# VHH binders against o75319, part 126

Target 1, 181 residues: o75319
Amino acid sequence: GNHIPERWKDYLPVGQRMPGTRFIAFKVPLQKSFEKKLAPEECFSPLDLFNKIREQNEELGLIIDLTYTQRYYKPEDLPETVPYLKIFTVGHQVPDDETIFKFKHAVNGFLKENKDNDKLIGVHCTHGLNRTGYLICRYLIDVEGVRPDDAIELFNRCRGHCLERQNYIEDLQNGPIRKNW

## First folded at step 9 (VHH)

Design A4 (framework vhh_4orz_3)
Fold by OpenDDE, second read of step 10:
Structure A4 (fold): chain B 181 residues (1-181), chain A 119 residues (1-119)
Amino acid sequence: as target 1 above (181 residues)
Amino acid sequence: EVQLVESGGGLVQAGGSLRLFCAASGFTFYDYSMAWLRQAPGKRREWVALITSGGETDYADSVKDRFTISRDNAKNTVSLQMNSLKPEDTAIYFCARQDWDYSEGFDYWGQGTQVTVSS
C-alpha cells in the first residue's frame, strides 16, 4: 500500500555531507503515488532528493537503500547514472555481522572505484536515522578508526537528528569491532 | 482481518529436508514482502528468509544455499524449502508480513510451526 511511514514527516529530508567522509544520509524518498497523502511542502520524491543534493553543491555517486520493502520507490525512479544498492536491513535491532559486512564492502568498493571524483554515498533507511546512522558510524569506527562518540556526534550533527535507539548507541560505544573481511 | 497460518513443521533427521507453508489472508498479498523468521530455545527471534513483492529473495548466511523461499500470489502462500537441515535449525518458524511503517518491520505473524532436527 501507500501508507506513509510512521513519523516520516518528523525528519529532515536530507542531511549534510559528513565532513571528512563521502557519506550523506536522508530519509526514504517516496514515489508519486504517496503525494496524494502529503501536503506539497511534505513531499519528498526521488527527484526532490537529487534537487536537494544539488542545492548543497554535491553529487550522489551511489545510493544504499537499507529498507526491507520496495513499496516506497523503484530503482527506475533514479537517474541511470547513479547506481542503486539494496541491503535488506531489519529495523529496531542491531544489524547483524552479515549486514555490517555487506555495507562495508559496498562502501569500500565505491571508494576504490571513485578515487578520481568527490561523489557521495547516499544512505537511507525509512527515516535515514537509526539503521543508517548505525551502519555509517560502524564503518567509521571499525574501518576508519574513529572514536565511537565522535562518530555518533558527527552523524547526529550532519543528519540534523540524533540516533534514537539505545541498543544501537550502546553497541557503537561498547560493542566489539566487527570484521572487515 | 489479517491472518497467517504456518504448516509443515515436524521432526526430521540431520541432512533431511522439510517444506514449510504459510497461508495468508485478509490483505492484498501481492503488495507485501513476506518473510520467514525463527526462534530457537533461549535465543532471540531472527529472520531467515525474505521475498519481496517483486520476487527478490534474501537469506541469512546461516541458511544460504540450503533454504529457498518462494511465493504463490495466486494462492496467497509463502513457502520455505529447507534442505540439508542441521540441529542448529531447530526452532519455531514464523511466517511474517513486512510493514516498515512499524518499528519492528513486521506487523503480523502466525503462531508458528515447530521444526526439530535431530542429530
Scores: ipSAE 0.042, ipTM 0.469, lowest interface PAE 2.6, mean pLDDT 93
Fold by ESMFold2-Fast, scan of step 9:
Structure A4 (fold): chain B 181 residues (1-181), chain A 119 residues (1-119)
Amino acid sequence: as target 1 above (181 residues)
Amino acid sequence: EVQLVESGGGLVQAGGSLRLFCAASGFTFYDYSMAWLRQAPGKRREWVALITSGGETDYADSVKDRFTISRDNAKNTVSLQMNSLKPEDTAIYFCARQDWDYSEGFDYWGQGTQVTVSS
């Protein structure tokens, strides 16, 4: 499909780095074929993403794509120097343990390989909000021991938009810690 | 209470046409993308057509140029005009509301309406 995702224009393209972490969240970039449906100021291509990150004096070292589709852009649209990881994540419901563990392993692997630099892990779903915010907060809570409300507040502030799915918020605040064996 | 009610299904000969209707209630209809999906016996549900809140349309390759999705926000109705029907189009057709955040998912569905295309 080539339609613009519902409400995609309502969200800030890219948030700011979450202080004390290597995370930055953004909405899905749209490849060039979508640009005929957008005003120039609405465009947010993969190239625009990297330009906006650079404008913040940051550098991406990994992109984690949580969308359940590949229609928005292709890995080939990204610089070859930036690893791309696809985790097909079903929205609406809280991500399952397999999805959470894949995300945690990817983050831990990146941090181990990038201990000597300050490159960021870019995470996005369609809007860079609910699935994105859930998985980032789940990582901070489960792996880094951050209190749930602090993780959520940090994400909301840095993304520029608040997590909207009450079931995701409830799971972060009161749900079990997911442990990997 | 969100409700979606389909109508317009039936039996039609190959090459014929049918128009399906979906009456929506219990939510702010004009704010949501609406879709049609179908399921043939023994197969997974497949997406057929979508119309965004802004009126942009999209179609599965299998139905492109044969089916047309439209909406009437004053009547809270979405419809699917099906032309040049094939036996392969035989399925239960479901009206669905797209999830407000998960663009590949649907959070509410109708009960479906049967479309049977004879050869």
Scores: ipSAE 0.658, ipTM 0.827, lowest interface PAE 1.4, mean pLDDT 93

Design A40 (framework vhh_4orz_3)
Fold by ESMFold2-Fast, scan of step 9:
Structure A40 (fold): chain B 181 residues (1-181), chain A 119 residues (1-119)
Amino acid sequence: as target 1 above (181 residues)
Amino acid sequence: EVQLVESGGGLVQAGGSLRLFCAASGFTFDDYSMAWLRQAPGKRREWVALITGGGETDYADSVKDRFTISRDNAKNTVSLQMNSLKPEDTAIYFCARQDWDYSEGFDYWGQGTQVTVSS
């Protein structure tokens, strides 16, 4: 189906790189079939994503798609030079340990493979906010030892929107560290 | 407590029509997208139709032009008008609520209503 996701227009298309990390967050790009339902200035296609990243003098090396659907765009809509990883993640619920471990493994693998460049890991869910912010912050807390409140503040500032789901925030602040070893 | 209660299912002959209703309570109805999904015997649950809080609709290809989803925000109801029913439409039909953060996930479901289409 091609209905625009609820509240999708309310969010900035792309945040800024999170300083000290390789992460950049954005909302889901929408393929050409959605453009009939959007004003020209509201369009945010896969091509628009790469143009906006370039405008920030950044380069994507990996896209991690956390949406629980394949209807918004196809991997084939992305440049062949950028790897795409799908991790089906249900909204509203704190991601389970398996999902967290998959995300951590993908990030660690990218960083090892990309030591010689400064390419970014682009992460998105539908709005690029709750699932996206949770998994990025969870990585920073569990793997990089960042204090939870610092990770959340960094994500909120760089995304341009604050994490909205209280259960996600509570788990980041007070939940257990998920070991990946 | 969020509650979704389906009604309107039954037995109908191929080519017939049924209208399903879902009565919602326990939340601000206008703030949420509502959907109908179905599950046939031995098959996985599949999405049928969706309507946003503002009334924008979307349909699975298998039911397009035969089914119409609508809502009445004043009465907290969502309905599914099913026309030109086929034996392949036989399933339990579920009403579900989708919050703004779900792509395909739903946070509340009704108990379902059985639709049986005979040949």
Scores: ipSAE 0.016, ipTM 0.275, lowest interface PAE 5.9, mean pLDDT 89

Design A41 (framework vhh_4orz_3)
Fold by ESMFold2-Fast, scan of step 9:
Structure A41 (fold): chain B 181 residues (1-181), chain A 119 residues (1-119)
Amino acid sequence: as target 1 above (181 residues)
Amino acid sequence: EVQLVESGGGLVQAGGSLRLFCAASGFTFDDYSMAWLRQAPGKRREWVALITSEGETDYADSVKDRFTISRDNAKNTVSLQMNSLKPEDTAIYFCARQDWDYSEGFDYWGQGTQVTVSS
């Protein structure tokens, strides 16, 4: 096991905070068992994640892990001060309504509990791009009333990579607004 | 560009043997589980055999003890040795790459190779 996910090296480790929001997106950190398969400049461990966010003068208050696997790193590799939430999300498919609801509930809960600070919600899938970008944009569109194209542009610019899955983009632009039930 | 190309199919009499090959290109072959699936006329595609990146194997009950999946990482090839073939094994056999993190199980498929077993 412990194979590096396909195309993982093609993506920037961490994006920039999305202005006007509490979101920051990144690719999946890889635990120490992956280090021998990576050059030093390619390493992106949980520790490296927190160092890169501190270099931006930001602080994480929550990590939401959207990968459909537990092989990349373990919650115990994260600081005890940062809550971790796993939402198993299959790639390639537009996330279902239950997944969207769970993501929105977690974000809303974090924001209510963190009114007195400026801590960020870190969101990642394997590449920190398609599932990550979809759910962040879906939240901005459905909850914050952002126009779909504006949400997508903001995510693309801050992540440093454009959403690649046409079905995800199509759903964001033309799909129905998902309301809490 | 990911490509999977099957070969080795053909017509064989019941009780006979065939060996299927799948040549993979366009990805780091060693990092993925590989599978064989089959589809008989009028039926759904069914999983037959799987081999993990570490070489662990698993088989559908219908083919256990008759089929053997193997891989050659130096050649980017996965193979299926089929022994004691039955008419019920008649199907198009597909090579597939498995990654549950990216898909519902399989993200790339070959075009398939026809296996016909006469009674």
Scores: ipSAE 0.020, ipTM 0.283, lowest interface PAE 4.7, mean pLDDT 89

Design A42 (framework vhh_4orz_3)
Fold by ESMFold2-Fast, scan of step 9:
Structure A42 (fold): chain B 181 residues (1-181), chain A 119 residues (1-119)
Amino acid sequence: as target 1 above (181 residues)
Amino acid sequence: EVQLVESGGGLVQAGGSLRLFCAASGFTFDDYSMAWLRQAPGKRREWVALITSSGETDYADSVKDRFTISRDNAKNTVSLQMNSLKPEDTAIYFCARQDWDYSEGFDYWGQGTQVTVSS
């Protein structure tokens, strides 16, 4: 389909790097075919994503796409030099343990391969909010030992929008630590 | 409680037209994308049409230019105008509310209305 996803215009395109981490969150970029439905200031293509990150004096080393579709943009729309990983993540419900494990494995692998640089892991779902925020916070809590409330607050400030799904927030605060090794 | 109730299904001959209605209640209708999906006997449910809160529409290739989705926010109703019907359009048609965050998912469904297109 070529319709703009619901509420997509309500969210800032790109957040800020989460200090003390390699994460940056953003909403899904939309390929050129969507631009006829957007005002110039609303456009956020894959090219716009890289331009906005460069404007923050940052560089992407990996994109993790959590959407359950490929209609928004194609991997070919990204620079060939930046790895792209698709993790089809079912929304609404809390991501399952397999999805959490796959996310953690990808992040750990990136960090191991990128010890000598400061490149970022870019994470997005449709809005760069609930699935994105959940998986980033889950990683910080389970792997880096960050307190749940601190992880959530850090994500909310840097994304510029607060996690909205109460079941996600509840799981982060009170759910089990998932030692997916 | 969220409720979606379909109506307007029936038997029609190939080449004919039907208009389906979905009455929504229990939520702020204006804030959600609404969709029609269909399921033929022995087949998986397939998406047919979607209308966003802003009124933008989208259609499956199989129904494009034949079906028109519309909404009436004052009446909390979404409609599907079906023209040039084919036997292959025979299915139970479901009204669904799109999850606002998970665009490929639907969080509420109606019970469906049967559409039968004879050759």
Scores: ipSAE 0.709, ipTM 0.845, lowest interface PAE 1.2, mean pLDDT 94
Fold by OpenDDE, second read of step 10:
Structure A42 (fold): chain B 181 residues (1-181), chain A 119 residues (1-119)
Amino acid sequence: as target 1 above (181 residues)
Amino acid sequence: EVQLVESGGGLVQAGGSLRLFCAASGFTFDDYSMAWLRQAPGKRREWVALITSSGETDYADSVKDRFTISRDNAKNTVSLQMNSLKPEDTAIYFCARQDWDYSEGFDYWGQGTQVTVSS
């Protein structure tokens, strides 16, 4: 169906690039069929995503989609020049080690292949907040050695919204480092 | 009215196999991702397997390579093939319709079917 995701309107469409990283977080863009249920100023399509990124003088080099559904938009709605990666990520619970590994692997692969540019890794779930924030922070903590509180603060500040899930926050702050394969 | 009816549960020995079925009705089945959840005694309900409308699958680490989720859109059914069963797989298994418009990620599920794995 074409239901607007719960609380989707409450979140900023696109965050800011996280300084010192190649990450930018955003909420899920919605294909045209959703527009009839939205006010014009509420619309956020794949096209709008790229426009907003451009307005920030940035360029997306990869989109990581953490949602489980394909109803929001299709990869075909994206420019052919931007790779699309789907990583199924269950909501509300801390991502499992496999999911974390998949994310890290994707990020590392991108960074290796894109050393000659400054293109961004766009990451989103439904709201581009909890799952998105957790995995980005998990990467920063586990791979880049960033302090958990610093990672969380950086993400929150750049996304314009704070991580909401206590279990995610707790795991980031006090949970074990996950294996970097 | 959306209905999900699970079947196929039962008692099985460790190392055995079991196949669960879910019959769906009351909605456009092929538009939705479907999942199996389970709840063990004294534990919270947990996600087990998911199959998207396009047929892509995902599994919890605990069941990966042992369980296989499949769907038949012509019959509006979801199945869960469970191999190499372990006592820790003992739980009530629920068929669920995924909908991320809901905070819980699922909007409908059945009454469940009991799976008991004996050691």
Scores: ipSAE 0.021, ipTM 0.313, lowest interface PAE 6.0, mean pLDDT 92

Design A43 (framework vhh_4orz_3)
Fold by OpenDDE, second read of step 10:
Structure A43 (fold): chain B 181 residues (1-181), chain A 119 residues (1-119)
Amino acid sequence: as target 1 above (181 residues)
Amino acid sequence: EVQLVESGGGLVQAGGSLRLFCAASGFTFDDYSMAWLRQAPGKRREWVALITSRGETDYADSVKDRFTISRDNAKNTVSLQMNSLKPEDTAIYFCARQDWDYSEGFDYWGQGTQVTVSS
């Protein structure tokens, strides 16, 4: 039951804050039960996440979890002071309009409520790359008016890994703007 | 051995209702999210509905507000209530165990049950 996600070890645990935004991307933290299958240096728990964020002199104000499973960690493993939001996002396919809308709504709500601070929106899927990158870029493109290539480049640079899935990239570059309602 | 067995499929008229069932065995059922998938003739398999171990639900846009997924952890069952059925809902429906450790997002599914909606 406690299998390490495929290729999970291949990705940096936490990216960098995206300049000009409140976003930071990371791979899914794993609860303690997974540590038995990991070398000490490979471990990345919810606690480790917050430690790494602090090391960057940042603070998380919201965590958006895009995974479908709840086996990786429990919301109870997070500090009570940091809201947790689950947005079910199917892998391998471009997120549907409803998913995009949910994400945008969550981000906008956070920004509205957190104008007086500089806390970050932490976003993750399993690897914190493809689904995470797509939705962040989709937001930047649709809501902030950022050029698709600029958004993708910014995300890739800050995450330390490049978006891998061509269908996501193509949709970001050439796909229609999704409604911001 | 993990087993998923679907039932409840059949022929129904447009606008009708049908309830599918899935019996799960061979694993700790309450630890996993469960889903319903479907495959229409000549089309790829698509996700329809998902329910987490805690009971949170999500639906494809095409079935939202018409379909309801539920689970009974005491009986190790997943159900799909399908209302306001349309001809385009015609497909083989599969019960699936969600696991993102696998590339497809699901590691086990049953043999499926045929749902046919006539116009």
Scores: ipSAE 0.037, ipTM 0.379, lowest interface PAE 3.2, mean pLDDT 92
Fold by ESMFold2-Fast, scan of step 9:
Structure A43 (fold): chain B 181 residues (1-181), chain A 119 residues (1-119)
Amino acid sequence: as target 1 above (181 residues)
Amino acid sequence: EVQLVESGGGLVQAGGSLRLFCAASGFTFDDYSMAWLRQAPGKRREWVALITSRGETDYADSVKDRFTISRDNAKNTVSLQMNSLKPEDTAIYFCARQDWDYSEGFDYWGQGTQVTVSS
């Protein structure tokens, strides 16, 4: 399908780096074939993503794509210098433990290999909001010991939009820490 | 309670036409993308057509130029006009509401309506 995702235009393309972390969240970039359906100011291609991050004086070292599809853009649309990781994440329901583990492993691996630089981990789902915010917050809570409400507030402020799925928020606030993988 | 109810299915000769309807209730219809999917015997359910809240349409390659999806927000209905039908279009056709955030998923489905295309 080449339709623009529902509500995609309602969200800021790229948030700001989450201070004290290596995370930056954004909505899914849309490849060139979608641009015929967008005004120039609405376009957000893979190239636009990298330009916007550069404008913030930041640099991507990894992209984690949480969408359950490849229709929006292809890994080949990204610069060869930036690793791309696909984690097929079912939305609506809270991500399962296997998905959470894959995300944690990818982040930990990146941080170990990039301790001598300040490159960012870019994370996105369709809107860069619910699946993205859940997994980033889950990492901060479970691995870095951040208080749930502090993690959520930090994500909301830096993304520029608040997590909207109540089941995700409740799992972050009251759910178990996922440690036995 | 969210409900989606399909109608309009039936038996038709190859080359013929059918129009399917889906009556929606229990939610703000205008805010959601609506879709038609189909399932043929022994096959996976496949997406056929989608219409966004703003009226943008999209189609699977197998049905483009033959099928037209439309919506009537005043009546809370989505419809699928099927022209130049082929035996391979034989399937149960389902109306579905797209999850607004998980655009690859559908959170509510109708029970389906049978379409049979004979030679």
Scores: ipSAE 0.645, ipTM 0.818, lowest interface PAE 1.3, mean pLDDT 93

Design A44 (framework vhh_4orz_3)
Fold by ESMFold2-Fast, scan of step 9:
Structure A44 (fold): chain B 181 residues (1-181), chain A 119 residues (1-119)
Amino acid sequence: as target 1 above (181 residues)
Amino acid sequence: EVQLVESGGGLVQAGGSLRLFCAASGFTFDDYSMAWLRQAPGKRREWVALITSKGETDYADSVKDRFTISRDNAKNTVSLQMNSLKPEDTAIYFCARQDWDYSEGFDYWGQGTQVTVSS
């Protein structure tokens, strides 16, 4: 499938680092084959991602890809120095406990191994919004003890776009804290 | 409430043509990508064609150059023109709305319309 994902152009490519955390969110990068469908200013390749992170004086130490597809770009399109983790995350419904657990484990492992640096965990789904925002906020609430409304506000401000899925927002505000097993 | 209703299926000889229609209601049709998927006897559903809100089209390799997807926003309809039909195209054809956020998935489906292609 070579079509541009619906609404992809409507979102900023990369948010800013979420202060007090190691998270930065962005929309999915699109490999070279998509360039013919994009104006130069609309392009956001894997290379463009790393250039924009450096423009913010930040450095990626891990990319977590939440998309349920491999059509947008290949891990080989990323620098070999940055670990890439795929967590196939079904959208529409709230991510299941197994997905939440995998995300928490990856984040905790990264933080433990990167105590002596300030590298970031980059997280994306298709738009870098709902699945991305849900899992980041779920981590902040369940592991860091952040109040749900504060986590959501922080994500929205730093991403530059507000979480849009009401069922995700309701689960963050009113759902149970998931155990870290 | 979202509703998708397919029509236009039937029995046709190999080499023939059919045009499928999907009538959509209960949502802002212009804002969504729409798709056709099919399920052959004993097989999983497979994607056939997609049209974005902006009119960009995409097709599975198996139907490329034979099928054409189109939309009429004034009538809230998606159509699939199927030419040069083969027995292997025999399936139930489903109209689906792409999830507005989860671009890899579909959040609403029609009941389907049967297409049978005789050798």
Scores: ipSAE 0.707, ipTM 0.850, lowest interface PAE 1.2, mean pLDDT 93
Fold by OpenDDE, second read of step 10:
Structure A44 (fold): chain B 181 residues (1-181), chain A 119 residues (1-119)
Amino acid sequence: as target 1 above (181 residues)
Amino acid sequence: EVQLVESGGGLVQAGGSLRLFCAASGFTFDDYSMAWLRQAPGKRREWVALITSKGETDYADSVKDRFTISRDNAKNTVSLQMNSLKPEDTAIYFCARQDWDYSEGFDYWGQGTQVTVSS
């Protein structure tokens, strides 16, 4: 069914660009079929996503979808000019090394191919918070050498919501660095 | 109405094999990841295997390389091939639809099918 994700309405649709990075996090946009269950001001479609990004004077260069379902929206709902990458990421548990690697690889590939522009990497899960925040922070920590607390604080501030899952936070703060190859 | 109906459980000797089936109805099957869960006596329910809508699979460490999850989108079915079964695999096995909108990560599951592995 097309039920609205639990607590989906509680989160800001789109965060802010993370300074010093190409990342921006947002909650999952919902296709048109969900609109009948939402107030007009609650609607957040793929089109709305791009509008909100433009309002920030930014441009998306890649969307990384971390959700485990395809019911929220279709890649066809996105502009053809923006690549879409699906990385199935299990919720509530720390992503495994393979997932982390896939994410890092995607980010590094994008950065390599987009050196001549300032387009953003849009990352989302359902709420654009826990899975999204973990992987972004994991990248910053493992690849960019950012202090874990700084990475977490930066993400939280820019997303407008704080990471909620203690196991994610704990792993970021005290967990081992993951392989970057 | 979402329905998940498990079948294929039974009694098997250690080292044996068993194949479980799940028939799904009442929703767009190919939009969802499906999983097998199990609950042993006196233990909490645990996930065993997961298959995404794209066919990617994941397994609990305890069953990795022994169990294989698969799906048939044309028939709306998910299967679990269980090889090299151990007494520790004895449990009620549930077919479940993944939905991270729910706190437990699954929103529907069937009545389950009993798997008993004798030593």
Scores: ipSAE 0.027, ipTM 0.343, lowest interface PAE 4.3, mean pLDDT 92

Design A45 (framework vhh_4orz_3)
Fold by OpenDDE, second read of step 10:
Structure A45 (fold): chain B 181 residues (1-181), chain A 119 residues (1-119)
Amino acid sequence: as target 1 above (181 residues)
Amino acid sequence: EVQLVESGGGLVQAGGSLRLFCAASGFTFDDYSMAWLRQAPGKRREWVALITSYGETDYADSVKDRFTISRDNAKNTVSLQMNSLKPEDTAIYFCARQDWDYSEGFDYWGQGTQVTVSS
């Protein structure tokens, strides 16, 4: 049950804050049980996540977990001061409208409640790339009115990896705006 | 260690019935959706049936109303009742654990059990 996700090692643990936004993307941190299968330099635990964020002089205010499993880490592994939100998101397919809505709602709620600070919304899926990138970009496009190409470029640059899934890219570029309910 | 062991395959005549079983071990069975997949000779592996952790079922159009997937959480088993079998149902059938973080949507499956439907 504790297999390291495929290609997990290939991705940078944590991206950079997306300028003009409160978003930061990262790959899934792994609980201690995974460490036995990793070289020390490959380890990326919940604790490591927070350390890396601090190294960037940032602070997480919310973690949105888009993975479709609970095996990677437990919410209890996170500081109590940082809210954790799970949005089960199926991989490899464009998230459905409900998922998109949930994400947007969570982000908007956070922004409303955190106007007085500069805490970040940390978003991750398994690799912190495709699902993560799609939903962040979808938000920027639908809610903030950002051009699709600009959103994608911004995400890619900040994450340090490019969106890989063509169906995600195509939907972002040419797909309909989803309702902001 | 996650293990999935299929059984119940065999030779059956068209129109006949067969029941497949899968014994699961090495994980919290009731937390996962389980599925049956099949692979016919020269064809890609295809999804056949799915049952969620809470018992909701779904079927491929090709087997809908003929196949029934069920699970017994007390025994950690998944079963596939196959009725009105057709020659085109001939394949190796795999029991699989669903995980959408994997490329194919499943992270574990067994060695499979051969189902052959004769005309």
Scores: ipSAE 0.019, ipTM 0.352, lowest interface PAE 5.4, mean pLDDT 92
Fold by ESMFold2-Fast, scan of step 9:
Structure A45 (fold): chain B 181 residues (1-181), chain A 119 residues (1-119)
Amino acid sequence: as target 1 above (181 residues)
Amino acid sequence: EVQLVESGGGLVQAGGSLRLFCAASGFTFDDYSMAWLRQAPGKRREWVALITSYGETDYADSVKDRFTISRDNAKNTVSLQMNSLKPEDTAIYFCARQDWDYSEGFDYWGQGTQVTVSS
């Protein structure tokens, strides 16, 4: 499975840190075997991810991979100093409560262990947009008490792309608070 | 309304060939990856082949070098050429549209076309 994901080239590789949070969103890095299908300026390997984070004067402390596949890159392609967490997240439909709970637990655990630093939680799905934006916004709404529209606007601004999946947006705006963290 | 309609299935002897067609309507066909999946009796549905909007192809190991997926954007059609058919290829074959964001998922499916390979 070495084909480039649909629309992957249409999205910025890495967003900006979401102010007031420890989150940064990005699209899935592609291991070196994909580079023969990409122009040099289109390449976004795991190494490129860390270089772009450093260019923003930021440091990753955790990567949460929401893709429902392992074909894009391997955890071994990441620096050993950065924990990697896989949460196989089914797309299209709003993530279920179990997935939301796993995400919240991972974020809360990271924040507890990283009180004395400013390291970021990097979150990605295939495009770093719908599943990524949903779970980050769900965390901000349910745990941090952020208003849904404010969470969505913050994510959209910092990612550089707007959440596109209307069922996700509607659940964030009008759905129930998930008290499972 | 998104519609996917398969055709070309049938009965064939082992070693034979079949070509499946899928006619798509109700969406901008050029923007989506299209796939073929199959479901054999008593088994789960499995992915067989995929073609991206850019024309890249990918195949399950079980069909590689025997099956070829192609598309005709002018006719909104995706096709699967199946060569060197084996009894193990007996299944209902489904045309599917890949979700653009969730690349492991499919958001629309055809009704399927039966392929039966006799020994």
Scores: ipSAE 0.689, ipTM 0.837, lowest interface PAE 1.3, mean pLDDT 93

